VHH binders against Asparagine synthetase domain-containing protein YML096W. Designs and how they scored, part 31

Target 1, 314 residues: Asparagine synthetase domain-containing protein YML096W, of Saccharomyces cerevisiae (q04489r210to523)
Amino acid sequence: YEVTSEIDLNFTSLSEVSKNLYAVLRDSVKKRVESIHPRHIENSPIAVLFSGGIDCSVIVALICEVLQENDYKCGKPVIELLNVSFENPRTGLFPSDTPDRKLSINSAKTLQNLYPNVDIKLVEVDVPYDEYLKWKPFVINLMYPKQTEMDLSIAIAFFFASRGRGFLTSLNGERTPYQRHGIVLFSGLGADELYGGYHKFANKPPHELVEELTRQINNIYDRNLNRDDKVIAHNGVEVRYPFLDEYVIKLSTAEIPINFKVNKLILRKVASQYLKLDGISSEPKRAIQFGAKSAKMTKDGNKHGTDLLKENRN

## First folded at step 8 (VHH)

Design zc10 (framework vhh_surovatamig_d1)
Fold by ESMFold2-Fast, scan of step 8:
Order: structure tokens, then C-alpha cells, then sequence
Structure zc10 (fold): chain B 314 residues (1-314), chain A 125 residues (1-125)
């Protein structure tokens, strides 16, 4: 794929392109929902990797719109929002205190209010530090040949999130154990690569993003997808990537002016104008390992995310 | 198998110049953006300069703009940093780094996956 260098300063065009992107994203989600066996849609939840941020919230809203086109026999269709959060000894944070947990609670409430005819369950996946230590060697083996601290922090977060053992919190604050039932999992992977979500380039001129976004989207399989698929698939779940739909990629790379991708402008406009996610569309991006606090688990201030894992394999 | 080896550091007086080199091996050099990153005594890592795989785009931290020039020779698999008008504040270990486009948090590190052993630059009289 080749990312266009076109710059468009006419903000009437932004509205038109946002409408086109909404339509293509909705179709991408619809194809992936409809590929689930009809009996599973009616009787089994759809799971979503959920941070509460814009990428996954757009996917959830589109799933809700697609589900609302159908009349279900067994009550409301169910969506399981899998939100992972780590006990982190370095920060002293409990899972309840992480940025992604707080954002997910608020974003889930917004989505529940917008889609009252869908049963949206926020599954709070809490990872105690002793559970992290128990499964760490296993995840390091699953993610091979990836060997950096950053790769581990991402892989372990997806491993526990997709496993889906957590809690539902009632309106009165009562927490009850819950296990994921959905066998199909939706992921927001691809949005950062298509729409310019990385902090590294947030303040760069639009035309200077072309090479970086082209590189990121063309390398997404080797860099992200291959690692993520290994850890998610181990938990017996089939993952769907709506942003990596061929039509979404083609529209996003060839037809969206580069200046509409600064700080995800185009995706934020879709969220606010077509999905009524105004409060969510203004939230800053955080990668899963920072929001869930699976990064920097030790009190060693000299570790960097790019450092190689120093674990000895016996 | 990925290896980055820096050279060219040393002691230089304020206002002087140094040229740093980095020899890369174990990967397709021209397919990756490359950066120079430094760590001053008692400080964290600071990004200094980036160059795209093609060499067509460069970027610098504000404090070195107009003084430092990053360049590369893809045939030789080498990265360079020409440092002019050096200041005491430029004293640091300088690292060559490969950019993979990772998202980052300031306190965790920069968006690269491998760095070399570093080369010490001391600007002092």
C-alpha cells in the first residue's frame, strides 16, 4: 500500500471523507459479524478487546449498529468488553486504578446509554502480580521470536485480556466473577497505522507522516499481527480486525488526505459526527501496555522498552 | 543477530566538532529508519536525530538544529552524526538506534528496538 501525500485544506471535504470512512468501516464490521455462525450470534456473545479509547469504541458502536438490524429471539444480543488491568509493583497501582480501567468504565457507560437494546458487559480482567509471574515464561515462549521488554508487555496484556477471566461490577458496586463466552474477538489493530495515532509523530507536518504511515501499515503483520495472533489464538478465540479490511485500507491509504490523519483527526470526526462518541473522540491515545500498566513491572528504573529480555532459559 | 556499533566519540573543546559513525549488521539496513539517542550523566535517554530509510527526511531535537547533521550510506550500512559547534551540554553517551515504529511513553524509552553500546562524547576544556 502507498499512503497518499495529498493535502486538503477544505474542511467541507473532511465531512465528506468522514462519511465515506464511516460507511466503509461499518461494512467491514458487518462482514465480520455476519461471518459468525447465525446460532452463535443469537446465543453467544461477541467479545472486543477494550481499552475505552476511540479505536475499540468505534468498533463497539459499529457492532451495535449491525446487531440492531436483526431481531433476536433470546433477548438482547451480548457484547463482552474485555478490559485488562495489572497490579504493578513499580507504580503501586491496583488494577482498579489504571488509566485504561478508568477510561473503559466511562466509555462502556457511554456505549450502554447509546445502545440500550444491546447487553454490553464490561469484563474487568484483573491481573495480580503473582499471576503475571506465573504466566510470564509461558507468554515469552508464545511470542518468540519477539524478545523485547515492550513486546512482552504487549503480549502479556493481550494474553490475559483474551483469556477473559474477570468480574462484572453492578450499579451498587458489587463485583461478580465472569468468564468470557464469546469465541469471536474484535480488535482495533490497524487504526494507529492508518490514521496516525503514534505519539512519536503527533507534532510533525502532515507531509512528513507519509513515509512513516506507509512503513507502519505495510509492516503491520511482522511487527504487530504475528505476535498478537499467537497469544490470542492460544486462548481458543478467533480474532477479527475490521481496520485491516482491504476496502478500509484502500480508502484510508489512497483517498484520505494526509493532513486529516494528524492526531487521528479523520477517525475522531467519524466517532463524533456519525457515532455520537463526542466524549470518547477527544481522549488521547495510549498503547495497551501503558494503559493497562503491563509495562515496567519491576522497580528497575534503568530498563527501557526496547531492551532485550534478560530471562535465562533453563 | 542485529548489531549496531558506534565509534567517533572523544574529548573535544567547546565550539569543536566530532563525527560519529555507526556500523549496522544483521538486518536490511535500507528498510529501517535510524536515530541517534544520547544519555547525559545522571539523565535519561534523549532523542537527538532521525533519518528515514531512504535518507530523504531528517528531523532533530531543537537544541541541536543547525549544529548537527544526520546522514546514512545504505551501501556501507552506516549511519553518521556530524556534530558542530559543540557545547558542554552535549556531553553524553551517544547511541545508534533502529526505529521500528513502536508507540512510546517518555519514561519507558523511544520508539526503537535495538541500540548499540554507545560512544562517549565529552565537551570540556
Amino acid sequence: as target 1 above (314 residues)
Amino acid sequence: EVQLVESGGGLVQPGGSLRLSCAASGFTFSSYGMSWVRQAPGKGLEWVATIRGSGGYTDYVDSVKGRFTISRDNAKKSLYLQMNSLRAEDTAVYYCARDLGYDYEESWGLPFDYRGQGTLVTVSS
Scores: ipSAE 0.015, ipTM 0.413, lowest interface PAE 7.1, mean pLDDT 82

Design zc11 (framework vhh_surovatamig_d1)
Fold by ESMFold2-Fast, scan of step 8:
Structure zc11 (fold): chain B 314 residues (1-314), chain A 127 residues (1-127)
Amino acid sequence: as target 1 above (314 residues)
Amino acid sequence: EVQLVESGGGLVQPGGSLRLSCAASGFTFSKYGMSWVRQAPGKGLEWVATISGSGGYTDYVDSVKGRFTISRDNAKKSLYLQMNSLRAEDTAVYYCARDFSYGYEESQYSGLSFDYRGQGTLVTVSS
């Protein structure tokens, strides 16, 4: 793919491009929801990897729109928002204190208020440090050939999120154990690569932003998708990537002016204008391992993200 | 072999200044963006600043904007971080990092983009 260097300084195309992006994203979500057998939708929830950020919230809203096109005999369709948070002994943070958990609670409430005809469940996946230690060797083997501390932090977060064992918290504060039932998992993978989601992209000159986003989207399989698929698939879920739809990628790379990708402007415009998500936090993007606080969990605090994991394999 | 060697850390009073340096070897320095990342005691890794391969683009985390300046000398294969108006909250181990093709291309949640990091240099801001 080649990311266009076109610039629209007067924003004259913003409305048209936003409408077109909304349409192709909705179609991408629709065909992925509709590829799930109707029996599964009626009998099994749809799961979403959820940090509360704009990428996954857009996907949730589009899933809700698609689900609302159908009548279900057995009550409201269910969406499981899988939000992972780690106990971190080094920082003293409990899972309830992580940035992703706080954002997810607020974003889930926004979505629940917008879509009362969908049963949106925020599944708070709390990972105690001893559970992390128990599963760490298994995840290291599963993510091979990726062998850095950074890869482990991301993989372990996705492993526990997709495993889906957590809690539901009621309005009165009562927490009840809950286990994921959805066999199809939606991921926001691709949005940062298509729309420039990290803080360091916000002030890039257009020429450098074009080069960087082109590299990001063309390399997504080797860097992200291969690792994430191995870890998520192990928990028996089928993953869906709406942002990696060929029509979404083609429109996003060829037809969206590069200046509309500063601070995800185009995606924020779709979210606010078509999905009423303008109340969602615009906090700086964090890697899942930092928002969930899975990085630097060991008492040996001198480990860093590029350190290679010691080989203890048989 | 890619090597990144940091220097320039130390103890400084609040309001003081320090200049961190990073000597790079084992790769074509000018073709890679470079970053400074830090880890405060008991906290996670935080991205601080980035600079493009040409030096034409720089970016900073909001808490250091106007106080820190990232720069590079491609002829000397060196990266710098000029730190002014230092605060107690700036106390951390600072790492020089090579951007992985300007991005590590991790999941949609990825916020850090480096494939190599140095051993770090400790900066303590204390009165």
Scores: ipSAE 0.000, ipTM 0.131, lowest interface PAE 15.4, mean pLDDT 75

Design zc12 (from b03, 22 letters changed; framework vhh_surovatamig_d1)
Fold by ESMFold2-Fast, scan of step 8:
Structure zc12 (fold): chain B 314 residues (1-314), chain A 126 residues (1-126)
Amino acid sequence: as target 1 above (314 residues)
Amino acid sequence: EVQLVESGGGLVQPGGSLRLSCAASGFTFSSYGMSWVRQAPGKGLEWVATISGSGGYTDYVDSVKGRFTISRDNAKKSLYLQMNSLRAEDTAVYYCARDFSYDYGETLWGTPFDYRGQGTLVTVSS
């Protein structure tokens, strides 16, 4: 794929492109929901990897729209939002205090309010430091041959999310243990590669930004899918990637001007104009590893266990 | 209410040094990555440096690498930018900004700076 270098300052074009993106994203989600056997939909929830950010929230809203086109014999369909949060001894952060958890709670409430005919459950997956240490060697083995500490941070976050062991918090703050039941998991993977977040290169010419986004999307399988598929599949889930739909990628790379990708502008426009996610569209997206840094989750700096992964890169 | 208040700007000669500070309030400071961004007279906004919530990761625009150092003190809820070997082209209003992003193990990618301070002016002139 080749990302276009076109720049467009016309807000009418932004609205038109937003409408087209909404249509192809909805179709992408619809195809993936409809490929789930009817017995699984009626008897099992749909799970979503959920940070509360714009990319996964757009997916949840589109799943809700698709589900509302169907009449279910068994009552309300269920969506499980899997939100993982790690205890970080270095920063003193509890899972409940992370920005991803707080964003997820607010975004889930927004989605629950917008879709009262869908039972949207926010599953709070809390990972104590001791649990992280226990499962770290196992996840390293699952992610082979990828062995960097950054790959581990992402893989372990996906591992705990896909396990789906967490809590539901009631309106009065009471927490009840909950286990994921959904065997189909939707992921927002691809949104960052398609719609950017490149202020690191904000002062660079457009062709350098185009080259970087082109590299990111064309390398997504080796960098993300191979690792994430291994870790998620081990927990018995089937993953769906709506942003990696051929038509979504084609439109996003060839037909969306590069300036509409600054700060995910195009995706935020879809969210606000077509999905009523105005509150969510104002929040920046965070990558999972920012809240779940395995290399920096120790009480001491420069531990040899963290350094071992880097040594293998020699 | 989220507030970011910058200080430390001023007039300095080429080759000189300045230390900028930013006092944060109204949010859990240690949970957020923070950035410094600047705007030179008559030009657009330019990202300068980023630091992760823990301080374990930092990144810089190429033009300031080796000259600027970003740091933070989470106990004091403060962000700093140590600027050494200042050049005339570093003249700008410097803003403290709340940042979120970290890319999928490869690099730090930009996000919207959802909150910025009022800015502090740095003038590098002989």
Scores: ipSAE 0.000, ipTM 0.166, lowest interface PAE 14.9, mean pLDDT 74

Design zd01 (from b03, 25 letters changed; framework vhh_6qgx_2)
Fold by ESMFold2-Fast, scan of step 8:
Structure zd01 (fold): chain B 314 residues (1-314), chain A 126 residues (1-126)
Amino acid sequence: as target 1 above (314 residues)
Amino acid sequence: QVQLVESGGGLVQAGGSLRLSCAASGFTFSSYGMAWFRRAPGKEREFVAAISGSGGYTFYTDSVKGRFTISRDHAKNTVSLQMNSLRPEDTAVYYCAKDFSYGYEESLYGLSLDYWGQGTRVTVSA
């Protein structure tokens, strides 16, 4: 795939391109939801890896639109939003204090209000430090051949999120244990690579941004998907990647002007104009290991993201 | 209400210079990118130049690079386009435009436009 270098600042162009992206992305989600037999949806929820950010929130909203097209015999279809947060002794933060948890609570409320005919459950996956230590060696073995501290912090977050053991919090603050039931898991992987979500891209001149996004999308399997798929699939879920649909990638790389990708402008426009998620669209991107606080968890604090793991492969 | 008022257009001979100005009101000026577009007779609007909210980043269409300079003055709430070495093909109505992106200062490159001025006419004679 090659990312277009076209720049387009015509007043009507962003709205037209946003409409096209909304349609293609909705079709991508629809194909993946409809490949699940309606009987399975009635008996088993759909799960989503959820940080509360715009990527996953757009996916949730599109799933809701698709689910509302069907007549269900057994009541409301269920969507499980899997939000992971770590107790981090280096920073003193509890899972309730992480940026992703706070954002996820607010974004889930927005989605619940927009889609009252869908039972949207925010599953708060809290990871105590003792649980992190217990499962760390297992995840290191599972993510091979990736072997950096950064890879571990990302892999462990996805491992616990996809495991799906957490809590539902009621309006009075009461927390009830909950276990994921959904066997199909949707991920927002690809949105940052297609639409320029990383903070460092915001200040790049267009030619550098074109080169960087081209590199990221063509290397996504090796850089991200291979690692993430190994740890998520181990928990017995079938992962769906709507942003990596062939038609979504082709439209996004060939037909969306490069300037519409600065700070995910095109995706924020889709969210605001077509999905009424404008309250979510201003939130800056956080990598999962920073939002969930799974990075740099030791008290020494001297590990760098590129440092090689010193753990033995047991 | 957002208001953009262009000025500085006129008739100039090829090789001459003009400075266009756009006075902006009704929004937090420093938080939004600004851009200049032009429409030649019988053609669609085309991008000319853009400047980020902070003024730290500028973009130009290839045909004006090295000849035109976009700048902004936060104290006066104005964006300006200095046009040097003008050519007959620069003849157009020039429009000032405000970016759609709300509340972002450093990263805006005139990304999408939600308000336009009425335009100022530039005629370059051979």
Scores: ipSAE 0.000, ipTM 0.251, lowest interface PAE 12.6, mean pLDDT 77

Design zd02 (from b03, 27 letters changed; framework vhh_6qgx_2)
Fold by ESMFold2-Fast, scan of step 8:
Structure zd02 (fold): chain B 314 residues (1-314), chain A 126 residues (1-126)
Amino acid sequence: as target 1 above (314 residues)
Amino acid sequence: QVQLVESGGGLVQAGGSLRLSCAASGFTFSSYGMAWFRRAPGKEREFVAAISGSGGYTFYTDSVKGRFTISRDHAKNTVSLQMNSLRPEDTAVYYCARDFSYGYEESLWGTSFDYWGQGTRVTVSA
């Protein structure tokens, strides 16, 4: 794909582009929801990898819109928001303290208020450090041939999130154990690469931003999907990537002016105008390993993410 | 050019308070998270506190929870660290840092903080 270098400083195309993006994103989500047997939706939840950020929240809202258009005789459809958070001894952070957990609690409440006819469950997947150590060698084997510290931190976060063993927290603070039931998992992967989610992109001049986003989207299959699919699929779930739909990618690369991609402006405009998500945090995206704090877990937290895993160096 | 200028360090008695400030310039302040780190003599640099770009989300290392408060002022492009109930073990050089994230193909481990202040020294006497 080729990311356009077009610039619209007067914002004359913003409304039209936002409307078109909403339409193709909705169709992308609808197509992926419709690929799930209706009986499974009525009896099994749809799961979503959830950080509370705008990308996954847009997906949740679109799933809710699609589900509300269908006649489900078994009561409210259920969506499981899988939010993973790690105890990190190096930083002293507990799962309750991570940026993604705080964002997810607030964003889930917003979505629950907007969609009362959908049973939206925030599943708080807390990963104690000893549990991380127990499963670390297993995940290293699953992610092969990926061998870096960064790949491990991402893979372990997706492994625990997709396993979906966590808690539901009630309004009075009571926590009850919960296990994921959904066999289809939606991921916001692609939004950062299409709409400039990483906050360092804000410092790039337009020509460099075009070059970076072009590289990111064209390499996403090799860099992300191969690793993520292996780890997540092992837990018995099938992943859906609405942002990686052919029509979404083509519109996003060819028709969205590059200046609309600074800090996800175009995606936030869609969220505000069409999905009433203007109350959700517009904080810059953190990769899952940083928001969930699966990165830099030990005194070795100063290791470069491209460093090879210690076990593989022996 | 990105510039981070720290102030507020000094000598204080145990149980006292200090307020560190970091004035940021050369970038869109509200688009970046900010953090405080510290390095005691003979020790490695450690994380102290961080605040999101909007100021809506904060987190702290366990040893300072309840004693330190991080905040930011978007009108002044300043991030601050209010340090209460100071202990001798809080003695360190404190650094302000700008947080950034980059795509998956570029490692962010050890490189997620791209600009650092010069540091401000805090000494807590027994």
Scores: ipSAE 0.000, ipTM 0.130, lowest interface PAE 15.4, mean pLDDT 77

Design zd03 (from b03, 30 letters changed; framework vhh_6qgx_2)
Fold by ESMFold2-Fast, scan of step 8:
Structure zd03 (fold): chain B 314 residues (1-314), chain A 126 residues (1-126)
Amino acid sequence: as target 1 above (314 residues)
Amino acid sequence: QVQLVESGGGLVQAGGSLRLSCAASGFTFSKYGMAWFRRAPGKEREFVAAISGSGGYTFYTDSVKGRFTISRDHAKNTVSLQMNSLRPEDTAVYYCAKDFGYSYEESTYGLSFDYWGQGTRVTVSA
């Protein structure tokens, strides 16, 4: 894939390009929802890795639109939003205090209000520090050959999210234990690589941004998918990647002007104009390991994120 | 049984037009994307154009943008490629392809087409 260097200073085509992106992304989601065996939809919901941010919220809204096209005899179709949050003893934060948890609560309410005919469940996956320590060696082995502190922080967050053991919180604050039932999991992976979500893209001139995004999308399998697939698949789920659809990638790389990718402008326009996610589209994206607070969890947590992991064999 | 049958190929002079058609059967046509690929003599297969299942989006390789138009007719279960301003370099066998749909396996992004037609030959004379 080669990312286009085209720049549109008139912004006239922003509306047309966002309409086209909405169409291909909706088609991408529809194909993946319809690939789920009808019996699975009937007796198990669809799960989504959920931070409350724009990437996953766009996917949830599109799943809701697709589900509303079909009649279900068992009542409302169910979507499980899996939101992971870590206890961090170094910072004193509880899972309820993380940025991702707070954003997820608000974004879930927005989606529930927009789609009353879909039963959207926010599953709050709280990870106590003792659980983190128990599973850390296992996740390190599972993510091989990835061996940096940053890779571990991301992998462990995905491991606990996909495991799906958490709580549903009622309006009066009562919490009821809940276990994921969906065996198909949707992920927002690819959006940062296609639409410029990383902080390092903010100050790049267009030429360098083109080169960087081209590198990111062409290397996504080696960098992210190999790691994430191993960790998520272990928990018995099958992952869907709507942003990695061939038509979505081709439109996003070849036809979206590079300046529409600053701060994910094009994706935010799709969210606000076609999905009525105005409140969500203005929120900045956080990488899962930072929003869930899975980074720097040890007492010596000043290790650089790219430092190699030190094996602790007992 | 999925079946894709191309037609409309032939000999045409440079600057002329041809319309290719692909008749599809054996699946719910409106739910799957369709594409056209071509293979010139001595070259590998290349992408030409694609249309989403809904028909709401079309995509073209740069060399045919503005000259070729892909469309679909849900009532007739056909996808068509209108080729205008033909050039000698457009000479190739043109293939119709059906999207696989997508699943866990596609996480390694690439061409995800599960059925292909037999092809129809287009020759453009100078």
Scores: ipSAE 0.000, ipTM 0.119, lowest interface PAE 18.9, mean pLDDT 74

Design zd04 (from b03, 28 letters changed; framework vhh_6qgx_2)
Fold by ESMFold2-Fast, scan of step 8:
Structure zd04 (fold): chain B 314 residues (1-314), chain A 126 residues (1-126)
Amino acid sequence: as target 1 above (314 residues)
Amino acid sequence: QVQLVESGGGLVQAGGSLRLSCAASGFTFSSYGMAWFRRAPGKEREFVAAISGSGGYTFYTDSVKGRFTISRDHAKNTVSLQMNSLRPEDTAVYYCAKEFGYDYEESLYGTSFDYWGQGTRVTVSA
């Protein structure tokens, strides 16, 4: 793919491009929801990797729109929002204190209020440090040939999120155990490569920004998908990536002016104008390993994300 | 051109209070998280506190939690660190830092900051 160098500084095309993006994203989600056997949806909910951010919240809202097109015979369809959070001894944070957990609680409430005909369950997947230590060697083996500390922190977050053992918390604070039932898992992966990351290159000439976003989207399989698919699939779920739909990528790379990707402007416009998600947190995007606090778990953790994992610990 | 200028450092007695300020310019202030780090003589730089671009999230290292408060003023393009119940071990040069991109928590681990101030010295008497 090749990202367009087109610039629209007067924002004259913003409304039309936003409408086109909404339509293509909705079709992408619809195709992936409709490919799930109807009996699975009724007896096995749809799961979503959920941080509470705009990327995954847009996906949840579009799933809700698609699900509401069907008349379900046995009550409301169910969506399981899988939110992972780690006890981190290095930072002293409990799972309830992580940025992703706080954002997810607020975003889930917004989505529940917008879609009362869908049973949206926020599954709080808490990972105690002892549990992290127990499964760490196993995840390292699953993610091979990826061997960096950064890859491990991302892989372990996806491993526990997709495992889906957590809690549902009521308004009065009571927590009941819950296990994921959904066998299809939706992910917001691809949104950063298509619509974000521009802030990292704010001072770069437009041609350099175009080159970088082009590199990001073309390398997504090697950088992210291969690792994530191995780890998530091990827990018996199949991942869906609506943002990586061929038509979504084609429209996003060829027809969206480069300046509409500053601070995810185009995606936020779709969210506010077509999905009523203007109330979802405007906090900056975080990589899952940082929002869930799976990065640098050891008390002596001074390693960088590019540091290679030690193989002999015995 | 990005510029971060710290002020408010000085000498203070144990149990006292001090307010550090960082004036930021050259970037869209509300779009980036800001953090405070410190470096005591002979030690490595350590994280102290961070605040998200919107101000909705704040983070603190355990040793200052409940004593220090980070805040930001978008009208003045400033981030501040209110330091209460100061201890001799809080003696350090304090640095203001601008987050690189939106890897906010990576920034909290001292690995994703693109601009740093020159620092302001805080000395707490025993």
Scores: ipSAE 0.000, ipTM 0.142, lowest interface PAE 15.7, mean pLDDT 76

Design zd05 (framework vhh_6qgx_2)
Fold by ESMFold2-Fast, scan of step 8:
Structure zd05 (fold): chain B 314 residues (1-314), chain A 125 residues (1-125)
Amino acid sequence: as target 1 above (314 residues)
Amino acid sequence: QVQLVESGGGLVQAGGSLRLSCAASGFTFSSYGMAWFRRAPGKEREFVAAISGSGGYTFYTDSVKGRFTISRDHAKNTVSLQMNSLRPEDTAVYYCARDFEYGYSESTYGPLDYWGQGTRVTVSA
């Protein structure tokens, strides 16, 4: 892919480009919802990896729009928002204290208010430290050949999120156990690489930003997919990547001015203008292991993300 | 070294059948999903069919559902596409691609890292 170096300083193309991006993202989501075997849609919900951020919230809103076009024979269609959070004995944090959990609660309420004809369930996947210890060796084996502390932190978060064993919290604070039923899982992977989601990109000159985003999107398989797919697929789910649709990538790389990608400006405009998500936090996206607090969980948590795992000798 | 080698393309009349095969080497075949894509003259590349590593899940684009069948043979490290009731609009170069490890996934250009060279299918009216 070749990321365009075009700059639109007067923002004259912003409305047209936002409309075009909304259209291709919606088509991307529609293709992936419609490709689910009819048996699965009739019998089970759609699951979404959910941090409460703009990327996954845009996907949820688009799924809601697509579901509302279809005639379902039995009740409201269901979307399961899978939000993972870890007990961390080193820092004293409980799952309820993580940044992703707090954001997810607020974003889920926003989506539930916008789409009352869809049954949106926020599944709070709490991971006790003892469960982490129990499954750690299994996940290390699943993520091979990746062997760094950072890869483990990310893989373990996706493993528990996709497993989908958690709780639903009512308005009065009562928590009821819940198990994921959806066998198709939507992921926001690709948005950061296409639209400049990482804070460190904000101050780069245009030519450096073009080079970096080009590198990121062309290397996404090696960096993310081969690790994440192993742990997610092992829980019996099929993953969907709406942002990695060929038409979404083509429009996003070739037709969106580079300055519209600073702090995800173009994606935020789609969200506010077409999906009424302007109330969702514009804070920089955190990697899942930091938002869910799966990083540095043991007393040796001063280790760097590139350090090799001591217990893994393959 | 990962290699994907396609075969079985050719010329066929409308209503006819062709079987495409893709021989895979250089990786643990049963761990990866496999997919077929096609590119018609003057058109963009499009998804046709996919099969999970286990063979338990198959996926088709609407225009080929009921006409095409994807299958795999772990003993021979091959994935096949049986194409029945062919139409002139099925005329394209067909590509084999390695899909996700341990997963069943969809059609995208970005995440698929290994593609075959393509095999030509021409359907006359």
Scores: ipSAE 0.000, ipTM 0.122, lowest interface PAE 18.3, mean pLDDT 76

